VH-VL binders against Uncharacterized protein AF_1119. Designs and how they scored, part 9

Target 1, 118 residues: Uncharacterized protein AF_1119, of Archaeoglobus fulgidus (o29146)
Amino acid sequence: VYFSMKGNIDVIEDAISVSPASFSIDIAKGAHYVKEVKVKNSGGEAEIYFEDIVEGPDKSAIDVSFHTESGESISSSNKLRLPAGTADSPSETVIHVHIDVDDDAPTGSYAIYIHAKQ

## First folded at step 20 (VH-VL)

Design y1 (from x3 with heavy chain S106P)
Fold by ESMFold2, fold request of step 21:
Parts: structure tokens; sequence; C-alpha cells
Structure y1 (fold): chain C 118 residues (1-118), chain A 123 residues (1-123), chain B 115 residues (1-115)
């Protein structure tokens, strides 16, 4: 028996979008998952970070973090730089979303929402 | 060669404060969570606190919550433990330990340990 | 009730095997956990030996010989550290550890005597 998990991505800026628009992940107790997420920017150069919201039986059993493709941590104190783009030619930046699940995570459905912030 | 070197231990009266440091070398410090683990004289191991690779999240044992603060300076490859309101039961060797899984928080093996620094809380 | 219970001591002969147990309290299941094992000799820091959750989810610590291995006894709700071909330098304290309720939890330790 496994946990099921579903991730949703919200766009917080008209010029900046995160793809896929929705995704889900099968969760197993004690697992470490990595999800690739694309960030598109059709506007001027920006610096952003991410916040997560976890829904489920025990939010503290899930630890979410955001990293560049090279592994560097993305946070409000170490933001991701997005190159400028246009509506016809948006810039693309790949990030990795790391998800750690505690060994004793309670059974049930978990959802992870990712919000881009400036 | 991965090395962890603790410092800042000493003799302190009850209610006093100490700040422990752990200098790290031989690995990419910013990629790994770090922990403090203590061992009272003649006793077993007791986890104290952990901090994730970015420094953005911290975990504490119930016995130290509200009194101890873990922090890190990734630009200096240094882990810290600020210990306030010290009690006799805080007397121990304090070990700095590296969590051996990249890009994560705690919950994995502490694969490299320092030699420890001794804290004695006595009137 | 302690989360992890280890016998205080264990004796075994050189060349024999020692089976060190780490029993989880009732209400939590050994099958869910990675069980981490550490060795500590007097005057030295602990040293990571290995972890075991299952045959497909295990890890040997750096430089730890294969005569150290992990397993589980589901009926006893216990993790097991097996040390085969015991050597005199294996005399040490051994701790098990898990991540439980957002905390690292150590067992009380087992003093292994090789005689």
Amino acid sequence: as target 1 above (118 residues)
Amino acid sequence: EVQLLESGGGLVQPGGSLRLSCAASGFTFNNYAMSWVRQAPGKGLEWVSSIRDSGGKTWYADSVKGRFTISRDNSKNTLYLQMNSLRAEDTAVYYCAKVGYKYSGPRWAMDVWGQGTTVTVSS
Amino acid sequence: QAVLTQPASLSASPGASASLTCTLRSGINVGDYRIYWYQQKPGSPPQYLLRYKSDSDKQQGSGVPSRFSGSKDASANAGILLISGLQSEDEADYYCMIWHSSAYVFGGGTKLTVL
C-alpha cells in the first residue's frame, strides 16, 4: 500500500508561468522524489523563488524544496534569475522540485501546490 | 577528505549561554543538511537539532526547543548552535554531523561526524 | 515506552557472528523505516555503518566491509545488524537510529564484547 500525491502549479504573474499546469506523483513512505518543472517568462528579467503548500493527513511529513537544474537551492535569499523573454519567444528555465516523505507519513492523499513569488 | 571541526565548548553556569561552531571542509557544504548530536558522560547518543541544506528549515529535539537555535552560514562553510538557558542536563560532548544525502533535509544517515566539543554546565 | 530498544550488552566469540537487535515499540512498524546503524569506540565519535529498509533500499557506509549487513525480523518488529567473522576491533557500542515524528531517534546502544 502506497500514498498517492498530486501536485498543482499556480501562475502568479501574467508574464511568468510554470509548466506543467498540473501533475501528480505517486508517493511512498520514506521516498525522495524529483520533479522537473519549467518556468516560462514572457516579460522582463525577473528574480523569483517558490513556496509550497502541502495538503494531506500530516503536512509536516512532507518536505519540499526547490533547486536549479545544477542543484543549487532556490529561496527568498537565493533567488532564481529568469532571463527576459517575449510573448512570441518566452525564456525557459528548468527547476527541480525535491520531495522528501517521512518514513512514518500517515496513509492518505497528499497534494503539493507550488507558488512562484517575487 | 571530509572534515568537521567543532569549537566553542567550555564550562558555563546554569542559565548561561554558549555558541558552538562547526567548520566544514572537503565537500560542498551547501548541498547537505547538518545536525548536532550530543552524548552525556556515560550515556548514549541524543539528537539535538538539524538544519536543511539551504538553512531555510530547522528541526529540534523537544528537550532543547525554545532554548537552542541551529543556524548555518553557507558562505563560510560553518554550522552553529546557539545554546541559551543552559541546564545541568545539557552537559555533554556535542558532535557536528553531516547528513549524507544531497539536496535534502534530515532523515538520512549522518555519514560524517566531528570529534566533538565538550560543554559542562555546573555551578 | 521507548521508541527503540536495544539490549544493553552482547558477547560473542572471535570468528563467530553477532546479531544485534533494535526493537521498535508497538504501534509503529519496522517495515516502514530505514534503520540506520552506527559504531562507536571509546573516546571516538560514532561512525556510520549502514542503513536497511529492504533488499532494494539499503546502503553500506563508506569503507564498511560487507561482513556488516542489515536485515529485519518483522515478527519481532526489529531491525537487525549482523556482524559476521567477528574481529577484536568490532568490540564497540552499536546504536540504531530512525527518523520518527520529525526527529532522529537513537536506541540506547548495545555494548558488544568480543571474547
Scores: ipSAE 0.500, ipTM 0.837, lowest interface PAE 2.1, mean pLDDT 88
Fold by ESMFold2, last read:
Structure y1 (fold): chain C 118 residues (1-118), chain A 123 residues (1-123), chain B 115 residues (1-115)
Amino acid sequence: as target 1 above (118 residues)
Amino acid sequence: EVQLLESGGGLVQPGGSLRLSCAASGFTFNNYAMSWVRQAPGKGLEWVSSIRDSGGKTWYADSVKGRFTISRDNSKNTLYLQMNSLRAEDTAVYYCAKVGYKYSGPRWAMDVWGQGTTVTVSS
Amino acid sequence: QAVLTQPASLSASPGASASLTCTLRSGINVGDYRIYWYQQKPGSPPQYLLRYKSDSDKQQGSGVPSRFSGSKDASANAGILLISGLQSEDEADYYCMIWHSSAYVFGGGTKLTVL
């Protein structure tokens, strides 16, 4: 059984952008999804992490986590270092957004809102 | 070889405290969620608590919420369980277990288990 | 109303097959869950055997013999651990487990006797 989930990544810093900034997934109960997101930095060196907000019939049934391309967790206690870049040559750092759906997740529409923070 | 070695068990009185440790080796500790599972004498397995690979999120069985705190030190490859307000019903062998899915929280198999450490809560 | 129910004991002869059941309570559907299975011998910690959700979503534990397999009986709302070609070393306690309501939940265990 599939149901829908949409994700949006909100970045407030003008020098930092993400690609893609949104995604949609047809999800199944008990599934594990990985979305690749590129983080570009056109400004000075920065450290960021991400927080998620899940909306839907049961927000506890969806677990979202953030990892470097090599798999290291990104959190407020282990932030992602973004090298300095310029508008002409932004630095680029790949992250993976992991989305776990509990086996007993209620059917319905889910939304994930992701905020980049410093 | 993946190894998990629990320590810190012992005899305590009701209302007392105890801190369990689990030393991990033979794998990249930081990549995996970890769990505590207990087994009372002659009884089945009961999940106690889990912590995600980063340490940023924790899960608890209802029977231990507010009394037990799971934590990890990824720089020392060590899992902890702080046990407060202990009760006779907490008497068990406590196993440390590795969750066998990289870069995640719990919900997957606990694929490697330690030998356990015994906690006895009695007057 | 336990989430998972297992029979307390089961006996079978060497060389036969044993079918160990793990029944989910009313209101939840076995079809949604990965069913994890563990073996525990006296004096030892549990060992992961395998998981089963469907033929396309299953996993054998490291070093677990192929005579151990998982399946489901949807009409009984149950996961099944099948052990073929029973050997004396298979005498053990067997636990099923699921992830349910943001918690690991174990069944009560089945003591398998090979006689």
Scores: ipSAE 0.534, ipTM 0.868, lowest interface PAE 2.0, mean pLDDT 90
Fold by OpenDDE, fold request of step 21:
Structure y1 (fold): chain C 118 residues (1-118), chain A 123 residues (1-123), chain B 115 residues (1-115)
Amino acid sequence: as target 1 above (118 residues)
Amino acid sequence: EVQLLESGGGLVQPGGSLRLSCAASGFTFNNYAMSWVRQAPGKGLEWVSSIRDSGGKTWYADSVKGRFTISRDNSKNTLYLQMNSLRAEDTAVYYCAKVGYKYSGPRWAMDVWGQGTTVTVSS
Amino acid sequence: QAVLTQPASLSASPGASASLTCTLRSGINVGDYRIYWYQQKPGSPPQYLLRYKSDSDKQQGSGVPSRFSGSKDASANAGILLISGLQSEDEADYYCMIWHSSAYVFGGGTKLTVL
């Protein structure tokens, strides 16, 4: 069992917010983790995708993907549709962040940062 | 039943190009990473390339980097391999394969394979 | 020097057990890796047999008989495919595979002959 670095970075794209925007996880070589993320929209209907930044001894040993609760992949070519909301009543959409750790992942502290893009 | 069917193989001259296709059925194609693996005549298996379910990330063997491009059309349940600057050593049966772990990238078993399509590079 | 090394050939009698080895290069620990095994018969594509990382992390491929099993020899830094109760139809090429340095790596394959 290895521990990742601690820290949070909140990323907001216009009226869209992602929570949490970062993960610090205890890792095991060859493990697969699923994290739940909530996306709030306080503006008009929007289509978004996500970018990830991995920090740690070897970022190439970590693979991150994004999926809806129903299992649909989210990418720049297949964006997530967010319902419209208001500041007082933002819409909320849940996504799953899948994290793969390679068998040869070096030990150390890892952090994953998520950014929503339109 | 999960099925993969490769096509597009043929005879090409060195320096030529070829595009392979793999038609997938029997599973939720857009939830699985896919791979190409080749086998030269009388030789062993060699991984060529992989692509994540979304198509957002790709991996290549050093032997094909800069020459081959893997892609997919999830709306058509089809995997592709664009091969440019072909060399004699690229001669092989090319298999498409399904990665056997839902929502994950490559690293898991390639649990289903097509019958393969033959690529011959010769002057 | 190769990441994975397999004996070129192995022979065994029907009913006997065959042990196929997949030796990892020095410097990489077999204990860290899932070892995947494939069977290939002439004129056919490879068939996934099983994966083995540990006794608590292993999987049998669909339709693969229980007489196929995976294990490891830490002292030899090797993955092992054991075929018990060898049958004539088990004659084939067998490949091991790992995910290493962001790439799939295959062994050279072992040709198993059933005498």
Scores: ipSAE 0.903, ipTM 0.946, lowest interface PAE 0.4, mean pLDDT 95
Fold by OpenDDE, look of step 20:
Structure y1 (fold): chain C 118 residues (1-118), chain A 123 residues (1-123), chain B 115 residues (1-115)
Amino acid sequence: as target 1 above (118 residues)
Amino acid sequence: EVQLLESGGGLVQPGGSLRLSCAASGFTFNNYAMSWVRQAPGKGLEWVSSIRDSGGKTWYADSVKGRFTISRDNSKNTLYLQMNSLRAEDTAVYYCAKVGYKYSGPRWAMDVWGQGTTVTVSS
Amino acid sequence: QAVLTQPASLSASPGASASLTCTLRSGINVGDYRIYWYQQKPGSPPQYLLRYKSDSDKQQGSGVPSRFSGSKDASANAGILLISGLQSEDEADYYCMIWHSSAYVFGGGTKLTVL
């Protein structure tokens, strides 16, 4: 059962959105990719981190991490601080999703799903 | 200059515990994965464990799974290795090593190594 | 059955070329992997030498002389470390390494003697 088939992504806070929440990549063996992702907040100030789900020929061959534009790691122990915003003027924060691909990763298309958590 | 300095090695009895530390300097510690690699007397190199830059993911050799725990304190630029249920075959020089690719997990070269700290497990 | 196999020892004369082999187990293709090489002298930690995946994907370690180079022998399913213009200070143990199945794997090492 694939996560994408269920389409059930729990949004922890309705005021926070991740764009894109998912994307697909055609991987090269041993590659390192960086994807820019925007996080919008239309509510009060918040601290969040991210979880990922990888789908593809071999998800164990893919490693995903999250960083600020300045290079700071984002995790449950080091959360990203989001400025407050409103529905009419949401705050926008850019993060970098780093993707490592193993040397012997099966070639093909991989999908990465990102979920924000508080 | 990138520098790694291990400490915490010593003599311990079988079944005992020991905690190794590795103080890092000369680079942005929290941007790099780190590893422990050991070398038994007169033997080759054996990878022990790795941890990603954020500390959110760890990897272990089968020989130490369930007994060793790798961790890091990025605010202190320090890497740790908690070793429990030590065995004679754990006797080795333990090296701290930096993974040489920014923002990456362990897959790349361990490009800088410490001088090592000696762990001896003996009754 | 070892993932990486290296000859235990190798001898060569000063000024000659030494080729150190790192043979991958059957079933895994050397062409897929970056092969990392390390040099270790007695009483010292290992030193990173270079990585080689292909001619377009290779890296020399900082301060490592150009006489050290990496290559592959697809027919032998092996990585190769070539040391040209061998010098007495090149006498050391040499280890190959790959990332395989979510683990770093080292070869058994080759002791290079310069005679």
Scores: ipSAE 0.864, ipTM 0.930, lowest interface PAE 0.5, mean pLDDT 95
Fold by ESMFold2, last read:
Structure y1 (fold): chain C 118 residues (1-118), chain A 123 residues (1-123), chain B 115 residues (1-115)
Amino acid sequence: as target 1 above (118 residues)
Amino acid sequence: EVQLLESGGGLVQPGGSLRLSCAASGFTFNNYAMSWVRQAPGKGLEWVSSIRDSGGKTWYADSVKGRFTISRDNSKNTLYLQMNSLRAEDTAVYYCAKVGYKYSGPRWAMDVWGQGTTVTVSS
Amino acid sequence: QAVLTQPASLSASPGASASLTCTLRSGINVGDYRIYWYQQKPGSPPQYLLRYKSDSDKQQGSGVPSRFSGSKDASANAGILLISGLQSEDEADYYCMIWHSSAYVFGGGTKLTVL
């Protein structure tokens, strides 16, 4: 219910995927998580960024951001370049997903979904 | 040496607008969230607004929502606060502050502060 | 009701210790929060001192002497800033802060006088 292997792309073929595209967290109040996520590209060179969807007892208690392995922020104004790949040999790029949990976050399970965008 | 320098304060009439700037140097501006905090004459500290390192998410105190807009230009290492519909209660010294944890939003210490710029809202 | 309450003033002698309290309102638990502390001298901006959640989750601000420390009094629902070996330079306003309901919240501040 909490996991997906798909990325969201707007303009070109559906060649970009994110793995994992979702994950669940049993909360630890005030925690900071860093998750490694792989982005595969079986098409031409692309520039992408990410958006998140958070579900859980209080969505506002969770803040998600996206960074390169070296820590550079990925956003619509500083996109991640994906090398070209093929269906048989997709390119792979690793990103870090930072998840901040508020000190007063309600207990419960949260699901985080990641959508790649161009 | 990490430095934050606010500017753009001044005297303005109620209902008027001002835009504050904060020039940052001595650190990688793009890696850190930034905040505005104000202090009315003789009063304590009041948080105003914060913005993520990328600029992609913003947070506001209830007292300023809908009237103030925080923004940043990472290519110029500059933080902004657009203040509209100003009221006498907005009279304060406005501080620019750096959040001291990389790659995170607000929630962490504001570890470096500017010297402030004064906004006075009166006739 | 205010989220954080601090005494308006506190006096203490040079060389003694001062214990500054930051009380959370009923309904929220000090144990959940990182408590951040700031010092402000007249005419100057605030300076970050330290944060405390637990002995395994704390941080001293850059250049802040070890005689400044944080703790909590769970029975009083309060964060505590301890300043030992008080010096005249410690005379200042002290603010506590937390992140609560997607907002930074400051206490009203305590004016510490070293007499």
Scores: ipSAE 0.500, ipTM 0.843, lowest interface PAE 2.2, mean pLDDT 89

Design y1 (from x3 with heavy chain S106P)
Fold by OpenDDE, last read:
Structure y1 (fold): chain C 118 residues (1-118), chain A 123 residues (1-123), chain B 115 residues (1-115)
Amino acid sequence: as target 1 above (118 residues)
Amino acid sequence: EVQLLESGGGLVQPGGSLRLSCAASGFTFNNYAMSWVRQAPGKGLEWVSSIRDSGGKTWYADSVKGRFTISRDNSKNTLYLQMNSLRAEDTAVYYCAKVGYKYSGPRWAMDVWGQGTTVTVSS
Amino acid sequence: QAVLTQPASLSASPGASASLTCTLRSGINVGDYRIYWYQQKPGSPPQYLLRYKSDSDKQQGSGVPSRFSGSKDASANAGILLISGLQSEDEADYYCMIWHSSAYVFGGGTKLTVL
C-alpha cells in the first residue's frame, strides 16, 4: 500500500538555500526513504539544524531524521556546519533526510514541513 | 564486537528513583536508536522506551509514561533511563538494546542486547 | 485481547521440526507487519533470530542458523517461526515482536522443550 508524501524545506537564512526545496514521493507502509538534499551557503560559516512538522492521518506513524553525508545525525544539539561561501562560489553540503513509515500507518496524504534553523 | 553493558540497578523502595546506564561499544552509537526492555521475574519481555539516534525523539510504554525518562549522551556512547516514582511492578531485569537499522528510529529489530541490570522495588 | 498471542509451551523431538505461532489480535492484519523473533535461554538476554514481513522483506540475524526461518499464516493471522532439524540447544523461550501503534509489542513467549 502506497500513499503520497510531500516534503517542503524552508530556510530562514538569506544566504542559505536548499535543493530541492520540495519533493513528492509515493511511499509504502513500513518503508524507509532517504532523500538527498544539498545545502548551499553563500555567506559566512554557519551552523544549522532542522525541525520537522508532519501532517497527515497519523503524524506519529512518520519519523523524520537528518544526517550528514557521512552519517552523523543533525539536531539542535549537533548542528550541521556549513562552510563559508560567496554568491559566485557557494559552499555545498549534502544532507540526507530519512523518513520512516510505520507498518500500520493509516493511508492518506502526508506532508512534511522541514525548517532549517540557525 | 558490539557490546552493551547496563549498570545502575539495585534495591529501591516504592516511590524511589534509580538511574540506569548503558555503555555501548563496538559500533557507531550515534547512528542507532536505542531501547530499554524489561523482564519481570519469571515473566515475558516488556518494551519500556526507545530513543532516536540523535536523542531528539523518544517513545515510551504507557506503563512508564510520566515516570521514566530515556536519554543518551552520544559523546559518551551511553544510554540512560531515569526511573522515578518506582512501583513494585517495575521490578525486573532491565536490558539495553540496540535497534538494528542504521539511521532509523525504532520499529526495527533490537538486534543486540546487554546482559541486563536488576531493579528491585520493594518496601 | 493481547496484540500478540503465543502458546505457552511446545515440545518436539530432536531432528523434528517445530512451528511456533504468533497470533495477531483480530482487527490487525499480519500481512502488514514485520514479525521479529527472539530466542532466550535461561540466565541470558534475548537473542535476535530473524524478521519476516514477506519473502522479499526478511532478514536473518547474525550467526543464526538457516534452520530457523520465518513465515506467515494469513488464514490464522499469525507469524510463524519454523525450526527445522531441532537440536537440544534450541530448547529456550521464543518471543515474537512487532512495532504497533508507535510501540514495540512482545508476545507472551513460548517455551520450547526438546524431548
Scores: ipSAE 0.874, ipTM 0.950, lowest interface PAE 0.5, mean pLDDT 95
Fold by OpenDDE, fold request of step 21:
Structure y1 (fold): chain C 118 residues (1-118), chain A 123 residues (1-123), chain B 115 residues (1-115)
Amino acid sequence: as target 1 above (118 residues)
Amino acid sequence: EVQLLESGGGLVQPGGSLRLSCAASGFTFNNYAMSWVRQAPGKGLEWVSSIRDSGGKTWYADSVKGRFTISRDNSKNTLYLQMNSLRAEDTAVYYCAKVGYKYSGPRWAMDVWGQGTTVTVSS
Amino acid sequence: QAVLTQPASLSASPGASASLTCTLRSGINVGDYRIYWYQQKPGSPPQYLLRYKSDSDKQQGSGVPSRFSGSKDASANAGILLISGLQSEDEADYYCMIWHSSAYVFGGGTKLTVL
């Protein structure tokens, strides 16, 4: 059994916002979690990638990766293309955050913070 | 069919360098973590290094940290291992292996292995 | 001191069952880990056999016969590979593996001889 806290924290960088921008998880050893994140763009077409910060008993026991709905990896070397939008009609792109928990991960609550970078 | 083909092995002097390659086919390469595992003559298996599907994170055995560098070119479906400051104890067959869990980093089974390429470090 | 310890060798007769052990060092709970097993024959790369964490978390490798199964012995703090109906072609080296401290760790391997 595992627990994931439902939250909605929006992080806005210029015309790009990520929601939710963080997750709180009471982890199970060896678990694999998938979280859905929405990226809104109220500006011109953009290319972005994500960085994560893990807080908890042992952040090295947590591995975070980012993928499109189609399964394409998102990284600094393979950025996500965001369609253009406006303030009144922002574009919306869904990504999946994959979270791996090692078998020897100390139990407890972990927080994962993500932010978009260009 | 999933296939991995290693290349780049050979004879090298101590202190020398060598770059191994692994050509992957038969699966979506950029969705799987990859690993290098070596086996010295007549010895057991020793994990060397792993890399996340995106290439954004790498893991190394203590025995090779600071000397070996794992990398990948997903556009070419190729995994690499740059080996510097080679030592006699690095002599082994080097296997390329696919991690068998889509979208995940290492920790899962290495479910497909290449035939290996031989690296010999000797004066 | 080794994270995973395997007997160097084991012998069994055709048709019998062979139990290969993979003992985790003290302080590491076998119940926490997925244990992976590999078979290697001379001149060939290792072949993935199966993984076992629990009865609800196990996987058989592609094409691996059902006579290969995984389990655990909590009292011995060990993973077990059971080969039932032993056949001559099962003669090989067998390695266990775990992911521990952000690294893959292999056992020393067991040479299984089919008498």
Scores: ipSAE 0.906, ipTM 0.949, lowest interface PAE 0.4, mean pLDDT 95

